# VH-VL binders against q0atu2, part 98

Target 1, 119 residues: q0atu2
Amino acid sequence: MLDKKARIRTSREYRNVFEKGKRLSGRFLIIYYVENALDNNRFGFITNKKIGMAVIRNRIKRQLRAIVREYQGQVKNKHDIVLVARAGIGKSSFEGMEKDYIAIMKKAGLFARNANKID

## First folded at step 6 (VH-VL)

Design t19 (framework fv_dusigitumab)
Fold by ESMFold2-Fast, scan of step 6:
Structure t19 (fold): chain C 119 residues (1-119), chain A 121 residues (1-121), chain B 111 residues (1-111)
Amino acid sequence: as target 1 above (119 residues)
Amino acid sequence: QVQLVQSGAEVKKPGASVKVSCKASGYTFTSYDINWVRQATGQGLEWMGWMNPYSGNTGYAQKFQGRVTMTRNTSISTAYMELSSLRSEDTAVYYCARDHSYYETSYFDYWGQGTTVTVSS
Amino acid sequence: QSVLTQPPSVSAAPGQKVTISCSGSSSNIGDNYVSWYQQLPGTAPKLLIYDNDKRPSGIPDRFSGSKSGTSATLGITGLQTGDEADYYCGTWDSSLSAEYVFGGGTKLTVL
C-alpha cells in the first residue's frame, strides 16, 4: 500500500487540510487538498458512517488506497490530499471509483501527466 | 449565499402521490448530497433518504422503501422527492437539506423552508 | 419512536443555564460525531452545532456541545427568550444500511 510517509495520520493533519484546503467533488468522491512544505505527497482516506457498516467502509477504503497507489506517480508533488467517500460509493464498481478519482484529480490540476494516454 | 427553495403546499387525497421540489442556488448543485426529512404536526424530525445529485444514486430509510423516489434535474439545480400511496399519516412538513461532509462526519448545514403536505379525505 | 433519546422539555428563566441530553448507542453516537439543530416556532431547522462541539458562523458562544461515550449534551448559557425553540440532536447510524437518526426533540421554554 502507501508508505508511512505518504499517509496523513493525525487528526490535526486532517483538520489542517479541511480548514485550509480547497474542496472539489466528483460523483463518488470529494477531495480536499492543500500544498504542503514537505518533499512528498500525503493522502488521507475518510469513509463516514453514512457509507454503511464497517465491512463496506473498509472495502471502500482498501479500494481507494489501491487506486491512489496505482496513480501516485502522476500526482503533482508537495500536496496533502484527503479523499472523502460520498453517499452511494458502495454501489460503484472499482472502475467507476478509479475513473472518478482520475477526473477529479485532473480537474483540480493535480495530475502531472495524462493518466489515460496510450501510445 | 446558499439557498434551498421548496415548492408550495399541497393537499392530496389518500392513495395519491405528491412530488416536492427543492431548487438550490449559491453553490455547485452536484457537489453536495441532498437529504429529505419530514415532520408531522407536533412531532419530531424523521429522515427519509439521501440523493447524490452528481451520480443520481439514492438511499432510502427502510420505512419509506418502495414508496419514495428521489431524483434531480441538474440543468435547473433542482432536487425532487416523490411519495406515493399517500396515507393520512403522511401529513407533514417535508424539508430538503444539504449534506456537508466534514472530516469524520456529515451534517445538514442548509435547509429548505419546508413544504406542507396534507393528506385528507 | 426516535432512535436517540432526549428529554421532551426543559425550562429555565432568562440568564440561567440549561443542558439538553441526547442518548444513543455504539452504532450511532458511540462511533460518530453529533450535530444539533434548532427549530424556532414555524420555521425550518437550523444547524446549531456540528462535529460534537463546533459552531457555524453566526452562532453565539452561549451554545456549546459535548460528547461522552454514547451520549451528547447541548449547553446553553445566558438563556434568552429568543432561545425558545425545539432542539434536535442527530447523527448517522451505521448498520446493515446507514440512516440518519434524530433525537425526539426537546422543547425549551424560557419563562
Scores: ipSAE 0.623, ipTM 0.878, lowest interface PAE 1.8, mean pLDDT 90
Fold by OpenDDE, second read of step 7:
Structure t19 (fold): chain C 119 residues (1-119), chain A 121 residues (1-121), chain B 111 residues (1-111)
Amino acid sequence: as target 1 above (119 residues)
Amino acid sequence: QVQLVQSGAEVKKPGASVKVSCKASGYTFTSYDINWVRQATGQGLEWMGWMNPYSGNTGYAQKFQGRVTMTRNTSISTAYMELSSLRSEDTAVYYCARDHSYYETSYFDYWGQGTTVTVSS
Amino acid sequence: QSVLTQPPSVSAAPGQKVTISCSGSSSNIGDNYVSWYQQLPGTAPKLLIYDNDKRPSGIPDRFSGSKSGTSATLGITGLQTGDEADYYCGTWDSSLSAEYVFGGGTKLTVL
């Protein structure tokens, strides 16, 4: 589970990312990212009703948190990053989500150059 | 302005492969997915798959899984679609199209001029 | 046979209004934004409507889009001879491993 300090938790924090951050779209994910004034990264997750029922949304959120947790050590520090799940993600495999995450994070330049397990 | 320029018409025998190119200009090539759509004569549009020019990642329609390969050369801003084991029913106009993705949506905002592929004995 | 269902053809006289329907399901139109594409004879498709009801630059306001439930509608007012074309709706379908799906297309004839 992600540390509380590594999570975007308030509406204000989310709004800040949406308003001031950059946006990139993957196949299953949209990411919004902006530099923060902290020494760590914070992640937020958005799964709206288009993803599916609440149980599905919660599953997707858990999967995304797992992916983020797996790669968090390879992400450049001092960023607030919000992951927005796209409608098609509900039918994607975990591996598909992971690949999409990696691809979009690379595109955003958020991975360290020496990052491992990067496609 | 954004342009997608595709390679010329192809004539192939059944069982052969065809590789169509799509050269992009007027925008950052690696920032937008490229989709491929075909259209048989007198028929509707059929989506084949997508390719992310930055990562090279792809997603293909199930119908074409194992038979289609989408690639790119970023140095020349060119996307490629290769279709193998060609059949007569593969005779169609093949289009590349840029994918404009937003918050919860994506659409094809620019299209190539199309490439006619004819498969005949 | 298409995932999205369109009428095969519609026709009207110049100046009149036509509507083209696009019927789908919860996994496609229900959950995703719909786009419309115009294909003039012998040409590549052109984006006509995106995000259900938005017009790209250069598309006149005679063209409109709407979506309700699992159906979408394209409206064309003040029909012109130049509007004679095939029209396709399209969207993503999560039930097909996130595949993009098109309607079967509608041929618009201007009488």
Scores: ipSAE 0.014, ipTM 0.655, lowest interface PAE 8.3, mean pLDDT 90

Design t2 (framework fv_dusigitumab)
Fold by ESMFold2-Fast, scan of step 6:
Structure t2 (fold): chain C 119 residues (1-119), chain A 121 residues (1-121), chain B 111 residues (1-111)
Amino acid sequence: as target 1 above (119 residues)
Amino acid sequence: QVQLVQSGAEVKKPGASVKVSCKASGYTFTSYDINWVRQATGQGLEWMGWMNPYSGNTGYAQKFQGRVTMTRNTSISTAYMELSSLRSEDTAVYYCARDLVYYETSYFDYWGQGTTVTVSS
Amino acid sequence: QSVLTQPPSVSAAPGQKVTISCSGSSSNIGDNYVSWYQQLPGTAPKLLIYDNDKRPSGIPDRFSGSKSGTSATLGITGLQTGDEADYYCGTWDSSLSAEYVFGGGTKLTVL
């Protein structure tokens, strides 16, 4: 589980990321991201009611948090990043979500490590 | 600063289609969903559907499935709702509303002024 | 007809308190956050409460919300004639194809 201080908590903080941040779309994920004035990264997760039942949304949120936690050491410092699950994510595998996350973070220039693996 | 401005009143005959527009300003259009809600005279609010202006994805209420189409034109920050095969019971004020999604919650924080659609013979 | 049940009307005197109930089920209020909307005569609805109990900027603290189980309530204290309006609760229904649902609305009269 991500530390409480590594999580975006308030609607004001989410609004800031949506209004001032950059956007990148992957197959199953959209990320919104902006530099913050803190010494750490903060992550937000949105699996809105449009995706479907609570069971599906909760599974997706758990899997996305696990993926983010696994790769947190590779993310460039001082960013607020919101992950928004796209329609269809409920049909993806864990590996599919993981690959999509890595791909979009690399495209965003947010992976300080693994940016050049096999490139 | 945030505004949703809708097109003017329409009078249509049964069987026709109507297309209502909703022009957004004062925020990043693609960052918020647009919902459409209608209200017949003296009646309550009835949700019709949502449209994601970033992806173009939509979700429609079962009652309107097959008759409603929600689209957008991102170059002019405008959302559209088209309702076909109009009946007298479609006479209502139609609203667009911005959907603010945080923490998996969503609610309509800004509304258009409404567009009156009258279906009469 | 309406998935969420509200009383059709409520009334109280200026300066008094009033509560408006909104009853649903486990798939809507029980699973989701509730919002409240105020509609003054001849106008578009306006957001009063979101996330069960939070107020947007500009909404006075006379307006409050709460949720317990499958029911929500809107509280209004210090009633003013300008509070005469229709009030609607709203939330998502977390069925397979999620839909937003409104209560039937409550007409508030300040006598």
Scores: ipSAE 0.025, ipTM 0.652, lowest interface PAE 6.6, mean pLDDT 86

Design t20 (framework fv_dusigitumab)
Fold by OpenDDE, second read of step 7:
Structure t20 (fold): chain C 119 residues (1-119), chain A 121 residues (1-121), chain B 111 residues (1-111)
Amino acid sequence: as target 1 above (119 residues)
Amino acid sequence: QVQLVQSGAEVKKPGASVKVSCKASGYTFTSYDINWVRQATGQGLEWMGWMNPYSGNTGYAQKFQGRVTMTRNTSISTAYMELSSLRSEDTAVYYCARDTSYYETSYFDYWGQGTTVTVSS
Amino acid sequence: QSVLTQPPSVSAAPGQKVTISCSGSSSNIGDNYVSWYQQLPGTAPKLLIYDNDKRPSGIPDRFSGSKSGTSATLGITGLQTGDEADYYCGTWDSSLSAEYVFGGGTKLTVL
């Protein structure tokens, strides 16, 4: 599980990312990202009813948190990053979600150059 | 109205390739995935894969990995499905279908009329 | 052999009610919305039900869908001769590399 310090938790924090951050769309994910003034990265997760029932949304959220946690140490520091699940994410396996995350994060230039497990 | 019009029937020899087209109209082509589903005579529906017309990204069923290629020409709102190394068991009606995956939960709301592909020696 | 299991056939007289079951697992029906497709003889499939229980425009309320656990059910009331067709359930299955899976199909005969 992500540490509380590594999580975007307040509406104000989310709004800041949406208003000031950049947006990139992947196959299953949209990411909003902006530099923060902290020493750590923070991640937020958005799932809405278009994804599916609550149980599905919660599953997707857990999977995304797991993916983010797995690659957390390879992400450039001092960023707030919000992951918005697209409706099609329910089509994807965990591996598919992971690949999409990696792809979109690479496109955003958010991975360190020496990052591992990046295809 | 939304319409998917597929190319005509094909007759192929084993080992050959077939490329079926699916022309979309009545909606924004790049906003919906195109899925391909086939049905052998007297058999059920079999999903083959999806293609996103905007990005060109695809996802294929494992059964067809390495043998199927889904592409598109956005300028003419046309999707293509190419199946290579054809076998007699590939004889079927092939359908394209629109998928609402990007905006709604995923279901196939519009279907092409189907293309009969016959593989025989 | 199909990932989703349907009865091969069902039959009833006009005006009667029929139900078609669709059984799956947690990785497909359990975690994903189910759609139903009607295929009249010699025609392409047609969307009948989506998101477990929603009807597209033009589909009469005689058709209904439901989902519970890892199973889905299609209901048809006031059966008409024109309802004679094959019916397929479908959904996504994350355990199969995010593949879409269909039931084996159910042939509905109107007696």
Scores: ipSAE 0.019, ipTM 0.668, lowest interface PAE 6.6, mean pLDDT 90
Fold by ESMFold2-Fast, scan of step 6:
Structure t20 (fold): chain C 119 residues (1-119), chain A 121 residues (1-121), chain B 111 residues (1-111)
Amino acid sequence: as target 1 above (119 residues)
Amino acid sequence: QVQLVQSGAEVKKPGASVKVSCKASGYTFTSYDINWVRQATGQGLEWMGWMNPYSGNTGYAQKFQGRVTMTRNTSISTAYMELSSLRSEDTAVYYCARDTSYYETSYFDYWGQGTTVTVSS
Amino acid sequence: QSVLTQPPSVSAAPGQKVTISCSGSSSNIGDNYVSWYQQLPGTAPKLLIYDNDKRPSGIPDRFSGSKSGTSATLGITGLQTGDEADYYCGTWDSSLSAEYVFGGGTKLTVL
């Protein structure tokens, strides 16, 4: 689970990221991202009703949180990042979502420069 | 400037297939989903399905499942909608529309000019 | 047939105000945000309102939207002859198919 401090929690906070942030699209994901004035990163997750039924949307949300948590240490600090699931994400595998997340984060320049092999 | 430009009018016989194109310009084609909507003469708008141009994934309205196929060619920023086993009731104007998706919902912000498809003997 | 119910026609004089209703159910309007589309004769639909009450750039403030429960309303003030068009509400349906649904359309005549 992501720590409460690492989650975007209010509609107002989501709106700030959408209005002021940059947008970048992957195969299954769109990210909106902006620098924050905090000491940590915060993540938000959006699964629109067009994606499918609640069971599918809830599964996708859980899987995206797991992916974000796994790669948390590679993300440049002090960013608010919202992940928006695209139509068709429900047909992707966990690995497919993971690969898309890594690709889009690299493209956005949000992974730390010293992402070399470290114990 | 965002534009969606569709192919010209088609006249088909019952049982044939039709393939309508929708060429996008003025934005990154793979970044927004494309929806297809039709309108029979004097009737209302009817949603047919969505296509994600990055992944190629699609979702179709139940009414069209098994008869419709939505594809794209990313090298020319063009979406396609193919409808098979045409019937007279498929006579309509077919529109492509760009899907803007973010927090509060998704909606169709730009539309193609429409393609008239007439199915007659 | 349409999933969302609109009156088939409305009419008013230039300069007057008109409202167009759109009625649905808990699985569509009750659970989702509503958009409105304007279709001038012989043209493609154009986005008028999104997220219940928001206007895209270029849409004058004479056009407004609202939503209450399972119904939505489009308001047009200061009617002009150029407003003669068909108006459609639309939203996603949260039922099994997760499809986009439209109202049957309302023909606005400016007398």
Scores: ipSAE 0.285, ipTM 0.791, lowest interface PAE 4.0, mean pLDDT 88

Design t21 (framework fv_dusigitumab)
Fold by ESMFold2-Fast, scan of step 6:
Structure t21 (fold): chain C 119 residues (1-119), chain A 121 residues (1-121), chain B 111 residues (1-111)
Amino acid sequence: as target 1 above (119 residues)
Amino acid sequence: QVQLVQSGAEVKKPGASVKVSCKASGYTFTSYDINWVRQATGQGLEWMGWMNPYSGNTGYAQKFQGRVTMTRNTSISTAYMELSSLRSEDTAVYYCARDLSWYETSYFDYWGQGTTVTVSS
Amino acid sequence: QSVLTQPPSVSAAPGQKVTISCSGSSSNIGDNYVSWYQQLPGTAPKLLIYDNDKRPSGIPDRFSGSKSGTSATLGITGLQTGDEADYYCGTWDSSLSAEYVFGGGTKLTVL
């Protein structure tokens, strides 16, 4: 589970990331990201109605939080990052979401260099 | 500037299929979903479905499930909507529209000009 | 029949004020943001209001939106002949198979 200090909590904070941040699209995910003035990373999660019913959206949000938590140590510090689940993510496996997350974070330059060489 | 340009009018016989195109310009095609909405003469707007241009994933209105297919060609920033087993009741103007739903809200900010499809014997 | 209920028509004279209602349920208007679209005769629909009460660039402030519970309202003040059009509300329905739903439309006549 992500600590509360590692979560984007307010609509104002989400808006800041969307307005000032960079965007990168993956197969199931879009990320918006911007450098912050804090000592830690913060993550936000958006699952819109197009994904499906609340039970599906809540499952996806929970799985994305678990993925982010697992790879938290790989992420360059001082960033606010919002993950937006794209339509169709509900048909993806956990492994599929994880692979997409890793791919987009690498493309964004948000993962530490040489991470692939570490077990 | 954002623009969606649709293919020209079509006249079809009952039982045929029609494929309408929607060419996007002025933005990153793969970053926004395309929706299809139709309007029969003198009637209201009817949502048909959405298509994600990056993944190719779709969601269709129950009424059109089994008859509609929404696709895209990312190399030419073009979305397609194909409707099969046409009936006279399918005579309508068909619109494509861009969707900002990935912002946690959903509205159609830019629309194509419409394509008239007439189904007659 | 549409999922969202609008009056089929409304009319007023130039300079007057009109309101157009849109009535739904907890799974659509009650759970989601509402948008309004204007369709002038012979044209494609145009986004008029989004997120319940926000205007896109180029939409004058005499157009306003609001939402309360499972209903939404479009307000037009200072009515002009150029406002004669069909108006549609729209939102997502968060039922089992999420679909975008439109109101049946309201024809505004300016006489």
Scores: ipSAE 0.014, ipTM 0.622, lowest interface PAE 7.6, mean pLDDT 85

Design t22 (framework fv_dusigitumab)
Fold by ESMFold2-Fast, scan of step 6:
Structure t22 (fold): chain C 119 residues (1-119), chain A 121 residues (1-121), chain B 111 residues (1-111)
Amino acid sequence: as target 1 above (119 residues)
Amino acid sequence: QVQLVQSGAEVKKPGASVKVSCKASGYTFTSYDINWVRQATGQGLEWMGWMNPYSGNTGYAQKFQGRVTMTRNTSISTAYMELSSLRSEDTAVYYCARDLSFYETSYFDYWGQGTTVTVSS
Amino acid sequence: QSVLTQPPSVSAAPGQKVTISCSGSSSNIGDNYVSWYQQLPGTAPKLLIYDNDKRPSGIPDRFSGSKSGTSATLGITGLQTGDEADYYCGTWDSSLSAEYVFGGGTKLTVL
């Protein structure tokens, strides 16, 4: 679970990332990201209605939070990052989402080149 | 800048299949989902489904499940919609549309010009 | 037919104001952002309003949108002959599986 300090919580904060941020698309995920003026990273999670019913969207949000938490130490500091689940993510495995997250974060230059799980 | 260009009109017999193409240009094809929407003569807009061009994943309206297939060819930035077991009530204009999905919203910001499909009874 | 209900037609004189309603339920309009699309005769639909009340670049401020509960409204002020078109609301419906749904459409006539 991510600390409250590490979460994007308000619509205004989400809007800032979408307006000023860079966008990269992966297989199941899109990330929007922008450098912040804080001393930590913050993450947001968006599962639009195209993905499916609320139970599926909530499952995916929980799984994405778990993935982000596991790799949070590999992320460059001082960024606001929003993960947007793409249509079709509901048919992905946890491992599939995890691999997509690592790939897109590396491509964005936000991850260490050889990022691995944090134990 | 952004354009979606669809294939030309088709005339089919009942029971046949039709495959409509939608060629994208002016943006990164794999970054935006493509939706298909049809409109029968004198009727309203009817959503058929979406296709993710990066993964190939799809979601179809229940009315078309089992008859529709949405695919893409990323090397030529082209989306396809194939509808099988055609009936006279499938006579319509078929549109592709780009879907901008973010922040719990999605809307169709650019549309193809439409492809008329006529099914003769 | 359509899960979103619109009046089939609306009419007014040039310079007047019209409103077009779109009524749904908690699983569609109540839970999601609403878009509006304009379709001129013989053409593809064009995005007019997104996220309930936002205009794309190039859409004049005479067009406005709003949402309250399970209903949405499109407003057009300073009505012009070039506004004659069919207008459709659209949103996602999340009841059984996610499907995009359109209203039945409203034909606007400028008399």
Scores: ipSAE 0.027, ipTM 0.675, lowest interface PAE 6.0, mean pLDDT 86

Design t23 (framework fv_dusigitumab)
Fold by OpenDDE, second read of step 7:
Formats: structure tokens, C-alpha cells, sequence
Structure t23 (fold): chain C 119 residues (1-119), chain A 121 residues (1-121), chain B 111 residues (1-111)
């Protein structure tokens, strides 16, 4: 589980990311990202009920958190990043989801150049 | 102002069905999920399920799977909860509650006044 | 038998502080935000705390929430007679069934 300080926690914080951040769409994920004034990154997760039943949404959320945690140390500092699950994500494998995350984060230029676990 | 107004008290026989309504006002009905929670007399709160008024998608507690149906009529901003095969243990006050749909967390920020359902022979 | 465990009752005199605990597991409180609800006698529940420690508009700062690990706590300072009610914690459980779960409720009596 992500550290509390590494999580976007309020609606206001989410809104800030949506309003001021950049948007990139992947196959299974949309990310919104904006620089913050902190010394750490914060991650938010949106798995609205349009993507499926609660069982699916919660599974996706857990999987996304696991992915984010796995690569957290390789992300450039001082960013608020919100991951929005797309409708098709429920049909994706964990590996597919991970690949999509990596691809979209690379496209956003959010990974450090010396990242080791990025395939 | 946000309001959830529920239908009146119901008295049913075992084996019958009951359909409770929840009319929403003061906000965009399709933008928030409606949850249903019941409470037996002197007992705690029990979550029954959620319904998304936009898509009509639902999620039910396992306890009520196959016996509960949550629907909505968007034209009148009204949510419905139907419980079938009623038994005495279903005697309770039933609440509808609004829930946010798009955030990491969910909480019920507005509640209906409750509908008393009595199941007795 | 509730998924979340609360003390059945707590009591204190006016002006004092009380705390209500809510114990869960990694799949619920551990992974998800906790909300608290106040239910005055004969009324519908009212949202008291959301996102572990946030107060909705209209809720006085006498009410506070916190979460640590798999447990959450509701704090009430400056206890008033009007605070006499049942209090419930709630959160999502990310287990296989993915259900919203409530605590068993705590009856607060103002002495």
C-alpha cells in the first residue's frame, strides 16, 4: 500500500490535477499529471462504476496501486498523478495493465532516465 | 438543497415483494450513485447495494443477491429498491443514500428519511 | 458479527472527551478511506466524517477522525447532550465480494 503522503486524498486535490494538469490516454488508462510543490509524488486512482461492478473496480484499483508502488521510486519527483481506469481495463491482464502504465508514463516523461525496472 | 424523499411505510406478508422509491432533488440525479442501507429495529446499519443512475449498473451485497433489484427512472430522478421473497427478518427501516461515483473513496453524504417495511403473517 | 468492530457503548459527562474505535482488516480499513455516521434517536444517519479525517460542512471541529493501520478512531471533545446518538464507522471492503461494510455501532450516552 502506498504511503499516506504519497496519496491524493481530497476532492480539491483531484480537481487541481484535472484542471491544471496534463492529460494522456493509454489503452487502459488515462493519466492526469501536474507538478506539485511538495518533495514527493502523490498518486490518485479513479475507478468509477461505469467500468464495471464493485468487485471489478476494487480489483482494478488494487492492481493499479500495486503497479504504482512497484515503480514509485522510478518516477520523477514533485508530481501529482491521477490514474483513471478506462472501460476496457476490466478485460486486461495485470501484465497488460502494467505495460500500459509504463508506456503512458514514458510518454509523459515521468520516469527517471536511470529507471531499472521499466521494460 | 439536496434531498432524498422516500416512499411511505409498507406492510407485507412473507413471500411477497416490496418496492421502495427514493426521489432525488437539488442535484444532477445521474451524477451520483444511490446506495441502499437497512436497519432492523435496535440493530445496526446493513449495506444492501449501489446503483448508478446514469448507466443503471448495480452491485449488491452477497446476502441479497438474487433477491434485490435496484433500478431508476431518470426522467423523474427516482431510484427504486425491490426486495422479493420477503421474510420476517426483512422487517427494517430502509434508507437510500447518495454516494460519490468518481473518487477513490465512497461515502454517503445525504440520506433519505427512511422507509419502514414490516413483514408479518 | 460486523466486519468492523466497535465498542457497543461509551459514556461521558458533558464537556469531556470520548473516543470511539473501529477495528477492521487490511482489506477494508487498511486499504480504504473510513467514514463515520451519526444517528440521532429516531432519525436517519448523518455523515459526520469522511476520508478518515475530513468534516463535512456544518460539522463542528469537536468531531475528529483518524486512521492508523487497520483501525480508525472518532474523537468527540466538549461533549454535549445533543451528541447522544449511535455512531457507525463504514468503509469499502476490497475482498472478493467488494462490499461496503459498517461497524456494529456505538451508543454514546451523555451522563
Amino acid sequence: as target 1 above (119 residues)
Amino acid sequence: QVQLVQSGAEVKKPGASVKVSCKASGYTFTSYDINWVRQATGQGLEWMGWMNPYSGNTGYAQKFQGRVTMTRNTSISTAYMELSSLRSEDTAVYYCARDLSYWETSYFDYWGQGTTVTVSS
Amino acid sequence: QSVLTQPPSVSAAPGQKVTISCSGSSSNIGDNYVSWYQQLPGTAPKLLIYDNDKRPSGIPDRFSGSKSGTSATLGITGLQTGDEADYYCGTWDSSLSAEYVFGGGTKLTVL
Scores: ipSAE 0.027, ipTM 0.681, lowest interface PAE 4.3, mean pLDDT 89
Fold by ESMFold2-Fast, scan of step 6:
Structure t23 (fold): chain C 119 residues (1-119), chain A 121 residues (1-121), chain B 111 residues (1-111)
Amino acid sequence: as target 1 above (119 residues)
Amino acid sequence: QVQLVQSGAEVKKPGASVKVSCKASGYTFTSYDINWVRQATGQGLEWMGWMNPYSGNTGYAQKFQGRVTMTRNTSISTAYMELSSLRSEDTAVYYCARDLSYWETSYFDYWGQGTTVTVSS
Amino acid sequence: QSVLTQPPSVSAAPGQKVTISCSGSSSNIGDNYVSWYQQLPGTAPKLLIYDNDKRPSGIPDRFSGSKSGTSATLGITGLQTGDEADYYCGTWDSSLSAEYVFGGGTKLTVL
């Protein structure tokens, strides 16, 4: 799973990404991203009430963390990245979310390599 | 310069359907969700639902489920809200609004000018 | 708890201060951030405050917001005649199936 050093934890850190970062939207995900002054990447995850009931939001958050973990080695270093789930993501499959994540990360220039590994 | 421009006023008979359009410009249409909100004369704002223009997915307020349909045409950056089985109490101004999801919430940062729908016999 | 409670009207003279309350419950205001919308007569609503206390670009600092528990307040200082409008609070309601709810609205009259 993601090491605690790879997680955005404080409201101050989330605000920094939203205020200074770029925004890019995918089909099911929005990312906000900014280069950080650290030597590692950090990820944040947001599942708003628009997504649905708590059980669905918790499932989505778990699945997004698993996807990010799987591809973390392909992410350009020194970035803070916040994933915001879009309304309707609960109707997507795991594979659909994974494909969307890969597509938006490539479009953002945050993946140098082809990230089509599924396991 | 973000702008949402809605279709013109409609007058309908009870039992008819109405379809309101909302044309977006000044931003990437598929990047933000669209919400629909109505307001009866002298009354408050009432949320109807959201539509994700990228996926086409929708969520409707319980009160409108079965009567409302929200769609879009991405080639012309236009959202639609269709309300069927109209009753006199559906007489209202209908607004589209852009949804900005941010942190722990979302809010409506830009609104269309509104479309007046009058239902009368 | 789908409707947030606001006073129907408030009034004050130019230059004075007013506060507009918005009361909800744990499933809406208590669980979510609050936004405020200003609606001038005959116009569409305009975002005035988001995330409880933040202003969009172009909104003067005379407008402020705050939240405490299950209630939110909108403050307006240095009242101007152009502030005469209806004001609505809004937030998501977790007790329903992910519905957005508005307060009943408050008509501000400036003398």
Scores: ipSAE 0.473, ipTM 0.844, lowest interface PAE 2.7, mean pLDDT 88

